# VH-VL binders against o27280: the designs that were tried, part 29

Target 1, 266 residues: o27280
Amino acid sequence: MDSMNVPEVLEIKRIVEESESVKTFIFSWDFRREVRPGQFVMVWDFRDEKPMSVSLIDPVRSEIGISIRRVGEFTDRVHGLSEGDLLGIRGPYGRGFELMGRDILLVGGGIGMAPLAALADEATARGMRVDALVAARTADELLFLDRLEAAGVNISTCTDDGSCGFKGFAHERLLTLEENHDMAAVCGPEPMMFQVMRILDERDVPAQLSLERYMKCAVGICGQCCLDDTGFRVCAEGPVFWSQELSRVREFGRYRRDPAGRRVPW

## First folded at step 15 (VH-VL)

Design Ad1
Fold by ESMFold2, fold request of step 20:
Structure Ad1 (fold): chain C 266 residues (1-266), chain A 118 residues (1-118), chain B 112 residues (1-112)
Amino acid sequence: as target 1 above (266 residues)
Amino acid sequence: EVQLLESGGGLVQPGGSLRLSCAASGFTFRSYSMSWVRQAPGKGLEWVSAISGRGGKTYYADSVKGRFTISRDNSKNTLYLQMNSLRAEDTAVYYCARHDWYGSFDYWGQGTMVTVSS
Amino acid sequence: QSVLTQPPSVSGAPGQRVTISCTGSSSNIGAGWDVHWYQQLPGTAPKLLIYENTNRPSGVPDRFSGSKSGTSASLAITGLQAEDEADYYCQSHDSSLSGSKVFGGGTKLTVL
């Protein structure tokens, strides 16, 4: 009955400026509430509430980090906050990434690298080999490179404008990299994820992809986050899906729905 | 410390066969594609063959297709090259090399000499 | 002739800068494949010197640098030292050859 959590009001402990447009907000966290890479939280600024991915899971310091890209009115207000200011957090919600094998590929686009950075920390702590393809429009928007390097992750970068690494899209770069992975985790713009998934399927690499959809309840009862064809609720059965699950979803990579339920192109 | 040690080289007659081995240590062997690369005396490097980390994909230079077979035993951390129908032009030092993710050869063995002569 | 073309030799005096070219085509370097460089000292196995066009493995001094443009790549060595006397090879992949790693013909560097 009591499936909907209410926001807990937390103080911002630290703010890390990841780029001109991305900040990581760090909070104290009681890890009796388990958090898995790929899960999300609803962030409430006392006016509006938006889903955000957890990018840092640090049980030793009893901290979580939430990375937020400035893209609109809500995120502009949150970016204006300082250490000691308050935010409401509910969650975590959703199905996170599952690790398998010894060799993992991460493919992240823009802010999509946030949940993958958390996954990279867990994978390296398990002794896995981690290869990360980090994509952005420009070099200044590549996220978490120093953190990934310090963790021993093998990094390849690509930028749309060629300002760092391979010039082009992540799926184009992937075709020129070696294939020795037990699994992959992918998060970023949905058109990018579709193209990457197609390559990984051809290579017979099990892949998990993190989807974004409009969310209101975050616990699966309102239906706003449902995928066509399957009825999967992104907030409950996802946001992380196996590529096999998504192969039954014609919507993926082709269109999305607005809050009124209307189809819009990607 | 990554170590690769080739063995099995020697003198062999044209048309003969030889099996090279490469013992690997200091890394998770099955996580890496491996290659054989050869160098004829006084000549440059020539890629010969590659095998994926799990062993499911194999690749061969045109000069050796149908005559050489690459394989690996991940339980023994060992790479193999079965060389059949050997020719004088196969005379070379044969190196075992590990692939990194970027497609470079990040570690090499010291090589084993194969001489094909009557 | 090798798929990737390198000059057969280059030379320089100690302290000078030398460059070694690696010329490919639209089916290898021009198709987006990376260029890697190897140093082979006399009597030894090759050693990775540059990977992914410009990156140095740990322990390779920063006086070695790589670049790639169009269908060509270049290795630059500044502050030339006697110990740099070696053969240098570029390597890539060729899309027109099934599964093929390709090497340049090699460049013998002589320190005068």
Scores: ipSAE 0.731, ipTM 0.878, lowest interface PAE 1.1, mean pLDDT 90
Fold by ESMFold2, fold request of step 20:
Structure Ad1 (fold): chain C 266 residues (1-266), chain A 118 residues (1-118), chain B 112 residues (1-112)
Amino acid sequence: as target 1 above (266 residues)
Amino acid sequence: EVQLLESGGGLVQPGGSLRLSCAASGFTFRSYSMSWVRQAPGKGLEWVSAISGRGGKTYYADSVKGRFTISRDNSKNTLYLQMNSLRAEDTAVYYCARHDWYGSFDYWGQGTMVTVSS
Amino acid sequence: QSVLTQPPSVSGAPGQRVTISCTGSSSNIGAGWDVHWYQQLPGTAPKLLIYENTNRPSGVPDRFSGSKSGTSASLAITGLQAEDEADYYCQSHDSSLSGSKVFGGGTKLTVL
């Protein structure tokens, strides 16, 4: 616990440019600190600290990778770093994905594919069938396609503008694909996850969904990551939830809360 | 290697019944929806029936609804087609076909011939 | 009477390009359902040639290509070879037929 609460300063070993707006930062990692797909770390640039999903878990090379989308001042500063520069990392935190059965569906939107790419690697290593629906606004925002293909994942793409694959939303594409799955893992924009969850619930497919909420302590003490209606703390009981847990939460898919507790529309 | 082997074809009089089997190997059978597809001599392909991998959903072409029943036994890796009230127009080679995730038929058996004549 | 319409035959000389059309409607191809293509050599079972509109399975040469637009799809074969002489079928799904897979009527390709 004490090690988890303070950042360890680590050197950036490699940087992979995943797209114009997404980079993966790779660090050496001692796997006595176990990391599971769907868990997150807090990344500290010596000025601010933000939660980021782990996208690569490689015990053989003793490496983890953290994929970061440029969306604001913090992530702009991190994107300006080079190999050899330092970042603070604390964690991992949260509940990761649980694998079950032999046939899994991944549905990822944008940067939400990051934790699902890590899950796909674990699932294929176990000999599971992996079908991945990869969604983005445009073709150049589709992430991890080559990596997924190399792992033997069956890929379908969709883009809002139709520049690659199915033109439209992930839940619309899902209705035109075969239904033979034991479970699903979903991560992306919350409105997309809500619509996908509805379809999966109607099909009786157990689904796990990864939520994003504001975090400060990351260990469940401060309460700023709580969900309406249930009191679930995203940093402690999540960020990965089963669909049944989320079915009782009215805010899911509709709004989120800022640090002051105010409702903010998705 | 994926293999599908149909059996149970033969000569049957109109109004009779016949049961086709398809033995599957080389893949996790329950993970895949399966279809029967038929082809009358000298004619094109006609989809007949499909069943989901876990067996919970079944589908039939209008030409066979109420007469044919698709089923599967995942413990035996076997797909079945029970054909009742057979008619001359049911005469065809019957193929067993596996669905992929995209809804194509990625593997086919070599077929079994059903002849319905008096 | 097929839900998907294909020309009954097409022909070309060795080395030429031929195109086989597959015309559907708003309840199948036009509703976003994929189109798949099969080659059936004489006396054999069909073989998957193109899936998900444009993708080739391993072992299918790149002179075979698929496309989809609107309510129609097309299979193009370039650099025709004698062994390409076969029957070709398109296949999709039709929403109005409740879970039905649908085939085109087939196209006999003759290499002259």
Scores: ipSAE 0.750, ipTM 0.885, lowest interface PAE 0.9, mean pLDDT 90
Fold by ESMFold2, look of step 18:
Structure Ad1 (fold): chain C 266 residues (1-266), chain A 118 residues (1-118), chain B 112 residues (1-112)
Amino acid sequence: as target 1 above (266 residues)
Amino acid sequence: EVQLLESGGGLVQPGGSLRLSCAASGFTFRSYSMSWVRQAPGKGLEWVSAISGRGGKTYYADSVKGRFTISRDNSKNTLYLQMNSLRAEDTAVYYCARHDWYGSFDYWGQGTMVTVSS
Amino acid sequence: QSVLTQPPSVSGAPGQRVTISCTGSSSNIGAGWDVHWYQQLPGTAPKLLIYENTNRPSGVPDRFSGSKSGTSASLAITGLQAEDEADYYCQSHDSSLSGSKVFGGGTKLTVL
């Protein structure tokens, strides 16, 4: 409505340090701009603009939270900000997750837990049973565990190094967990999501997966977020896709593209 | 409160049949896999059979395969075990048990006694 | 022989520490399957004591703890009390048995 691709400049109300590398920035938010779990925003630091996960959607307090992992120059600058500092935000954009049934499985890797934490809040508020498999490289990088526990989510963890929970990858842990879910929501490193999708397909569990791709416009005009073989725009037709939609996508799980459009291995 | 109540046990001759029931309450029954676990007098626990929450997958211990059939009616919140061709070694207390997501048995019934003798 | 091996009995004096082992193989504990523990008081149904190797359900005191290493698991009971006298079972899953849940043979704990 009033955000015709122009960032709204908002004050950082609160910062939560989720890990040494991940912070959640909380803003007051006018919910006339409705936000759904799985949608994203473009965050502008007055020099550059990047898509970021919405991890908290709180209409009662009129707040949203945006979780940002420090990985480069832009995110280093944003992590250096304090409460009271300003950021530009435009959005939300994209297709969010759909909830169905009474039993949902969440599988999140690293920062991919951000949109799933928001979804968990909605699912538990609807009275659904929520089981969450939370994956990271190390125990220190497991995100949102206390928040998920407080929401009544059943949690299993896995870490690459075995420092917490199951030692190994999310898809390996999933094979040793019970199968009683109406749907799954998956977000994390694309190789992890591909492997998890294969197991969920074998189990006949409908799955929605959130993809990450390079974005420029975020509204579907520029074509930078398009997927090979389908023409799907991650910013418009996604970022959340059903597994059936992704089964026709050549590049899913196999490679990614840089800002210049070149194929880059995962 | 989660409750599991078994019924249908009793005395039966070898080669006979019995049908056990387990009435479930206090939780969303269809969300959980269920098992039958038995314990012969003075002996340890033996897993017998399991069924997925929606009923589409069933599993059996080798000792009962082909003779026992697990089923469930999610509209009645009831788990069943049809036991055919009963043998003396099937004599046991039979428990129904709920699976949690981790594969543990987090709730158990009080059991129903099945005695197979001539 | 049970798929998971436990000692048939263990004993200890009040206040002491006891451990109960659960030894499996590469097709169960060694394949990454969790170990769960149950307490069975005389004349009662089993009760979940430890799940997912180390976690205690609500209401289970801190003196009960679980661990898992390699193909084995252990239940430790510290500050032994008279009411701890019971049978204890470990449980896991065995991949070689077509999706089978498996129990250890059980351990009778006697408080002296």
Scores: ipSAE 0.755, ipTM 0.889, lowest interface PAE 0.9, mean pLDDT 90

Design Ad1
Fold by OpenDDE, fold request of step 20:
Structure Ad1 (fold): chain C 266 residues (1-266), chain A 118 residues (1-118), chain B 112 residues (1-112)
Amino acid sequence: as target 1 above (266 residues)
Amino acid sequence: EVQLLESGGGLVQPGGSLRLSCAASGFTFRSYSMSWVRQAPGKGLEWVSAISGRGGKTYYADSVKGRFTISRDNSKNTLYLQMNSLRAEDTAVYYCARHDWYGSFDYWGQGTMVTVSS
Amino acid sequence: QSVLTQPPSVSGAPGQRVTISCTGSSSNIGAGWDVHWYQQLPGTAPKLLIYENTNRPSGVPDRFSGSKSGTSASLAITGLQAEDEADYYCQSHDSSLSGSKVFGGGTKLTVL
């Protein structure tokens, strides 16, 4: 890999079915190319290209994992692939999470748990205490529970329908949990992240949040992922932002821009 | 191995003062909230006071507000309870207990007996 | 005068199933606060038995189970054994008491 901007064609080593709608694709990786939790790669199926979070970083096995939720045509095609099939991968891109302190809180919703799972591995390896609030619509959509448990992570779950854990939203559950954390990492639906950030700010817990926006180039050139007013590029200055940075972003938790550049509510 | 060891209990007259200590070991003390829970002879458990891991937040039961003060020294891995204006109804075994993330008390000391009597 | 209400005593024969109820209100259990359970053997400190409504700490047998619904919680013990004779307490949090933990009055379990 001479250039991070040239897609490398990689063979799918194995596929882990995380849920009905989420699969993790595992690839061999040359770790001379550094990758951090919170960074993303561009996945190319030789027709289209989409940004995906890295959910597994294993230097020992020289592997990375990319978790993909089935949500459209591109992901439908990818979900149809088998072990041994090929995908183009370029990256990694963006700013990843920074670990600080001794006690870390992870709050994730749905596929947002992907980068947090990787972060949990790193935090645990460093001897940090990790508490993870895992949210989903239903029990069947909760991700990475076994993996997190195996890593020694304390887990609390919440589901919209109450099928597992706390019945309600992540920010509601968070209010009923103890507060002793040095930092927090948050990833999931933006309305969730917005509410969680407010609570963390009130608790004086430094927080990092991973944003999702429509993205094309991934290298900060096209501007499609620019946040209003600030000019922050999610692919370059993000996708991980500190809460102080996001406090300056008016659109955060309120609206996003679709591929046509139109404002749409979350 | 997590260990909590209470000390400072004893006999005191009504209106008197007493300071309890709880020595913690086997875990990162500052990472956990701590509580005092008491149990009068032959009675049930009563939560008395709590303090956050960093010591910035304190909580008290109505029965002890204004009389008891909870504190901690994270450099010494020690929890304290300063008890002033003691009353007969404060007679109890006092336990120190560690909070887990969920708000339960996952570890308890063996307790120290406080007797308030004239 | 305890915020959470428990029966003062329950009894069962070895091998039987017993249930201990814990009744709260809209300001504690009903407000979404978790219920935890403790076992206190005679002359000993309490021990965590169930946390977060249904979870067992390491070392707690699976014959102990917890549940929560509405403003109430329940501890069930199946396959009752002689060593289960103890006092059992439920515990939660009350929103009206500004960060206060609350206990039930305790239930004495006798194994016949």
Scores: ipSAE 0.926, ipTM 0.958, lowest interface PAE 0.5, mean pLDDT 96
Fold by OpenDDE, look of step 18:
Structure Ad1 (fold): chain C 266 residues (1-266), chain A 118 residues (1-118), chain B 112 residues (1-112)
Amino acid sequence: as target 1 above (266 residues)
Amino acid sequence: EVQLLESGGGLVQPGGSLRLSCAASGFTFRSYSMSWVRQAPGKGLEWVSAISGRGGKTYYADSVKGRFTISRDNSKNTLYLQMNSLRAEDTAVYYCARHDWYGSFDYWGQGTMVTVSS
Amino acid sequence: QSVLTQPPSVSGAPGQRVTISCTGSSSNIGAGWDVHWYQQLPGTAPKLLIYENTNRPSGVPDRFSGSKSGTSASLAITGLQAEDEADYYCQSHDSSLSGSKVFGGGTKLTVL
């Protein structure tokens, strides 16, 4: 995949407040540069750089959206920005989702819904039937519900506290839903994805899962995002993986590596 | 517009056989599980059988297991119910119904009457 | 005889609030399976009224509401109207019956 490796300084065209902790930043985009759901960009605030999934792809308006959850110093700074402010964007990078069949299941947790929302737009535009299981800790953390509904997506919600929809975890809710899908796309907390993948495998539903790892270079050089045993680089071979690929990844759903390279359990 | 139209009902003697059909239109038939639900005169609703969208999985109520067979032809957008060894207690209006993702029946046909009597 | 238990009948005057209960068990409602509700007008096929415990399909007035707790569910109708006179059925799934869908016995609602 050909990607732009030089950051382009872009003006924030619009900011959408998705939740208390999540904002979507909209940028003008030249679609001569192809971008796919599931790919990520490196966002540079002129001090630090972080990988972020593309959550909106709008060729009609010539815009892309990047949804960012407020979780640390970098994201705090970004969340403090206003429309008209500047950010550096380079990419897109990584392998995105591949759409197959006519019926697709989306399972997302928290900010994991970001790339899935973009995928939902593409899928519905292609005339696919899209079912989306949207999970979050609480009702106010459920993302993109109105957007998904407007796109004609069937939505099932799941919250840890039962404040909206099914009380419990996504994999538990999945067990109580109908099974008529050609493929699934999954993104969210890794323990959730692990459980969901297991169920989908048992159901013989091909699944793609988007992983999150510490990524520094985004171009497969530094090795910071390498997965144990396989040598998969999340930034190059991923972040979207097929379930068959992840079945070979020992650490999946069990631990990750921190910026220092140490194992950190989920 | 989603439409379901049942046919094949009628009068049959005990021990006889009957084949019901449900013609579906207005949606992608293969994408949805389908069920047969029946209602005896003056009685409540009883689920009879279900089949997955692609036809790979079938389910039956205990009351009809071994006697009824649910099938579908996705190329014809048609659901079937082969009923063998019919009994008087099988007398009912038979509805075909579409499953939504949540397992509810979001669309119903108008039903076809099956009467099993000597 | 039905897996889900409903009162055989309920009644109310126009404008009143009525509730219809649906009692299940640990193998259906209590197991996490959703409850759905149907309205059947006299001489007609059932119509989906509430899906996934609390959601209304398009065209269903907001005076209809559903709830679920433990092993039971409830349908509430506020501002009762003459046109609401019908049979109402709850439906769920039962894990102990080989993936069977299950209905309540139905409740006849009379508007006085």
Scores: ipSAE 0.887, ipTM 0.935, lowest interface PAE 0.5, mean pLDDT 95
Fold by ESMFold2, fold request of step 20:
Structure Ad1 (fold): chain C 266 residues (1-266), chain A 118 residues (1-118), chain B 112 residues (1-112)
Amino acid sequence: as target 1 above (266 residues)
Amino acid sequence: EVQLLESGGGLVQPGGSLRLSCAASGFTFRSYSMSWVRQAPGKGLEWVSAISGRGGKTYYADSVKGRFTISRDNSKNTLYLQMNSLRAEDTAVYYCARHDWYGSFDYWGQGTMVTVSS
Amino acid sequence: QSVLTQPPSVSGAPGQRVTISCTGSSSNIGAGWDVHWYQQLPGTAPKLLIYENTNRPSGVPDRFSGSKSGTSASLAITGLQAEDEADYYCQSHDSSLSGSKVFGGGTKLTVL
């Protein structure tokens, strides 16, 4: 019944070191399985399986790229792999971003820039004007800047410590930038996304936001990724939601849930 | 190639009216906020007015509020400045300028001269 | 009077370095608003020279550089050349004024 969701074992074709803590792993991919920016895959290291965002979608080379931040035992093991080593991949899963209009704003925090980099490639290929606000704690953690610039994306950076670009939070920087966008796509720490969503709502800019929640099955069966108030399953109805969908969710930006389901502050 | 071409300047008596136009080409006009910036003879630059790309928000310097009205017609790729109750201190070259995302003026027209005198 | 203060003039010999200051306040540069710089050659429209404090548009030589600190900004020109003789303006945004955009008073650069 679930055998079609068994991970396919794939060889790591290439590894790109995006920063000290983030690597992009490139795999050959059969695009009969269509992939959209904002969707995710489950990455299996033969012991454990974790959701990861697709950051590169290249039908011409028949490649996908998965960006992984080193944050614990699983990601430490994956970061220790080399080209030629094997990983299991199942997916893609979830609802990706939709593009509309001619002018798009991207707001990404940390690893949240990964799915937005894929979206930027699609948007620029369609001839859209792309403005990207790239945020991190410090300059060394700003991701994909050269790639975005080469694609013709207009970039502004901000860092919590002020080591590069605007010193402060993404929502503070956004208030000092021009407003002319048809839509926005937002991915990063949930407190950042909440504050950015408020500004975009005041500006009447349709926004799509990508949420992170604990996942087990990735297909909506287990209920571990549900949001309070709505019952939305992040792995099935998300991870990308419209801002109006999230405006009815009281937990968004205020607290999260640990693996035991307990409410904890951000 | 981005181009901005101002027109409509000339000699006007104090208390008179004048309408400036700026024809835009080489870019998606509705995607950009636009400004009028003026420069009196021998003086520096003075921001006059701005309008958002979709036209829903307008802004004016205190020196022109109530007398000048900025507008745009996105179907004609044209920016306008209606100037009423003109005064001698309004004498200047008027530039049409495009905003970039960062709030700078990345493209300017060559300007049109407005002279207010009797 | 201009909200941003620039020296009325500066001068330098060819090959030298000059700087042009732009002093604001807590309601503009000090509130986190960017500073942009424009060059205006005699008889011409202004041209964007520096945006977002430090960035150069395509075609602007790297001998032009910008910086911002606190409530002030600075434009530096190294390897001064005769064609750099022009008026230079800084520009930002001021939250305390009904006008969104503000310019400095301008600085005339003379190449000796």
Scores: ipSAE 0.740, ipTM 0.882, lowest interface PAE 1.0, mean pLDDT 89

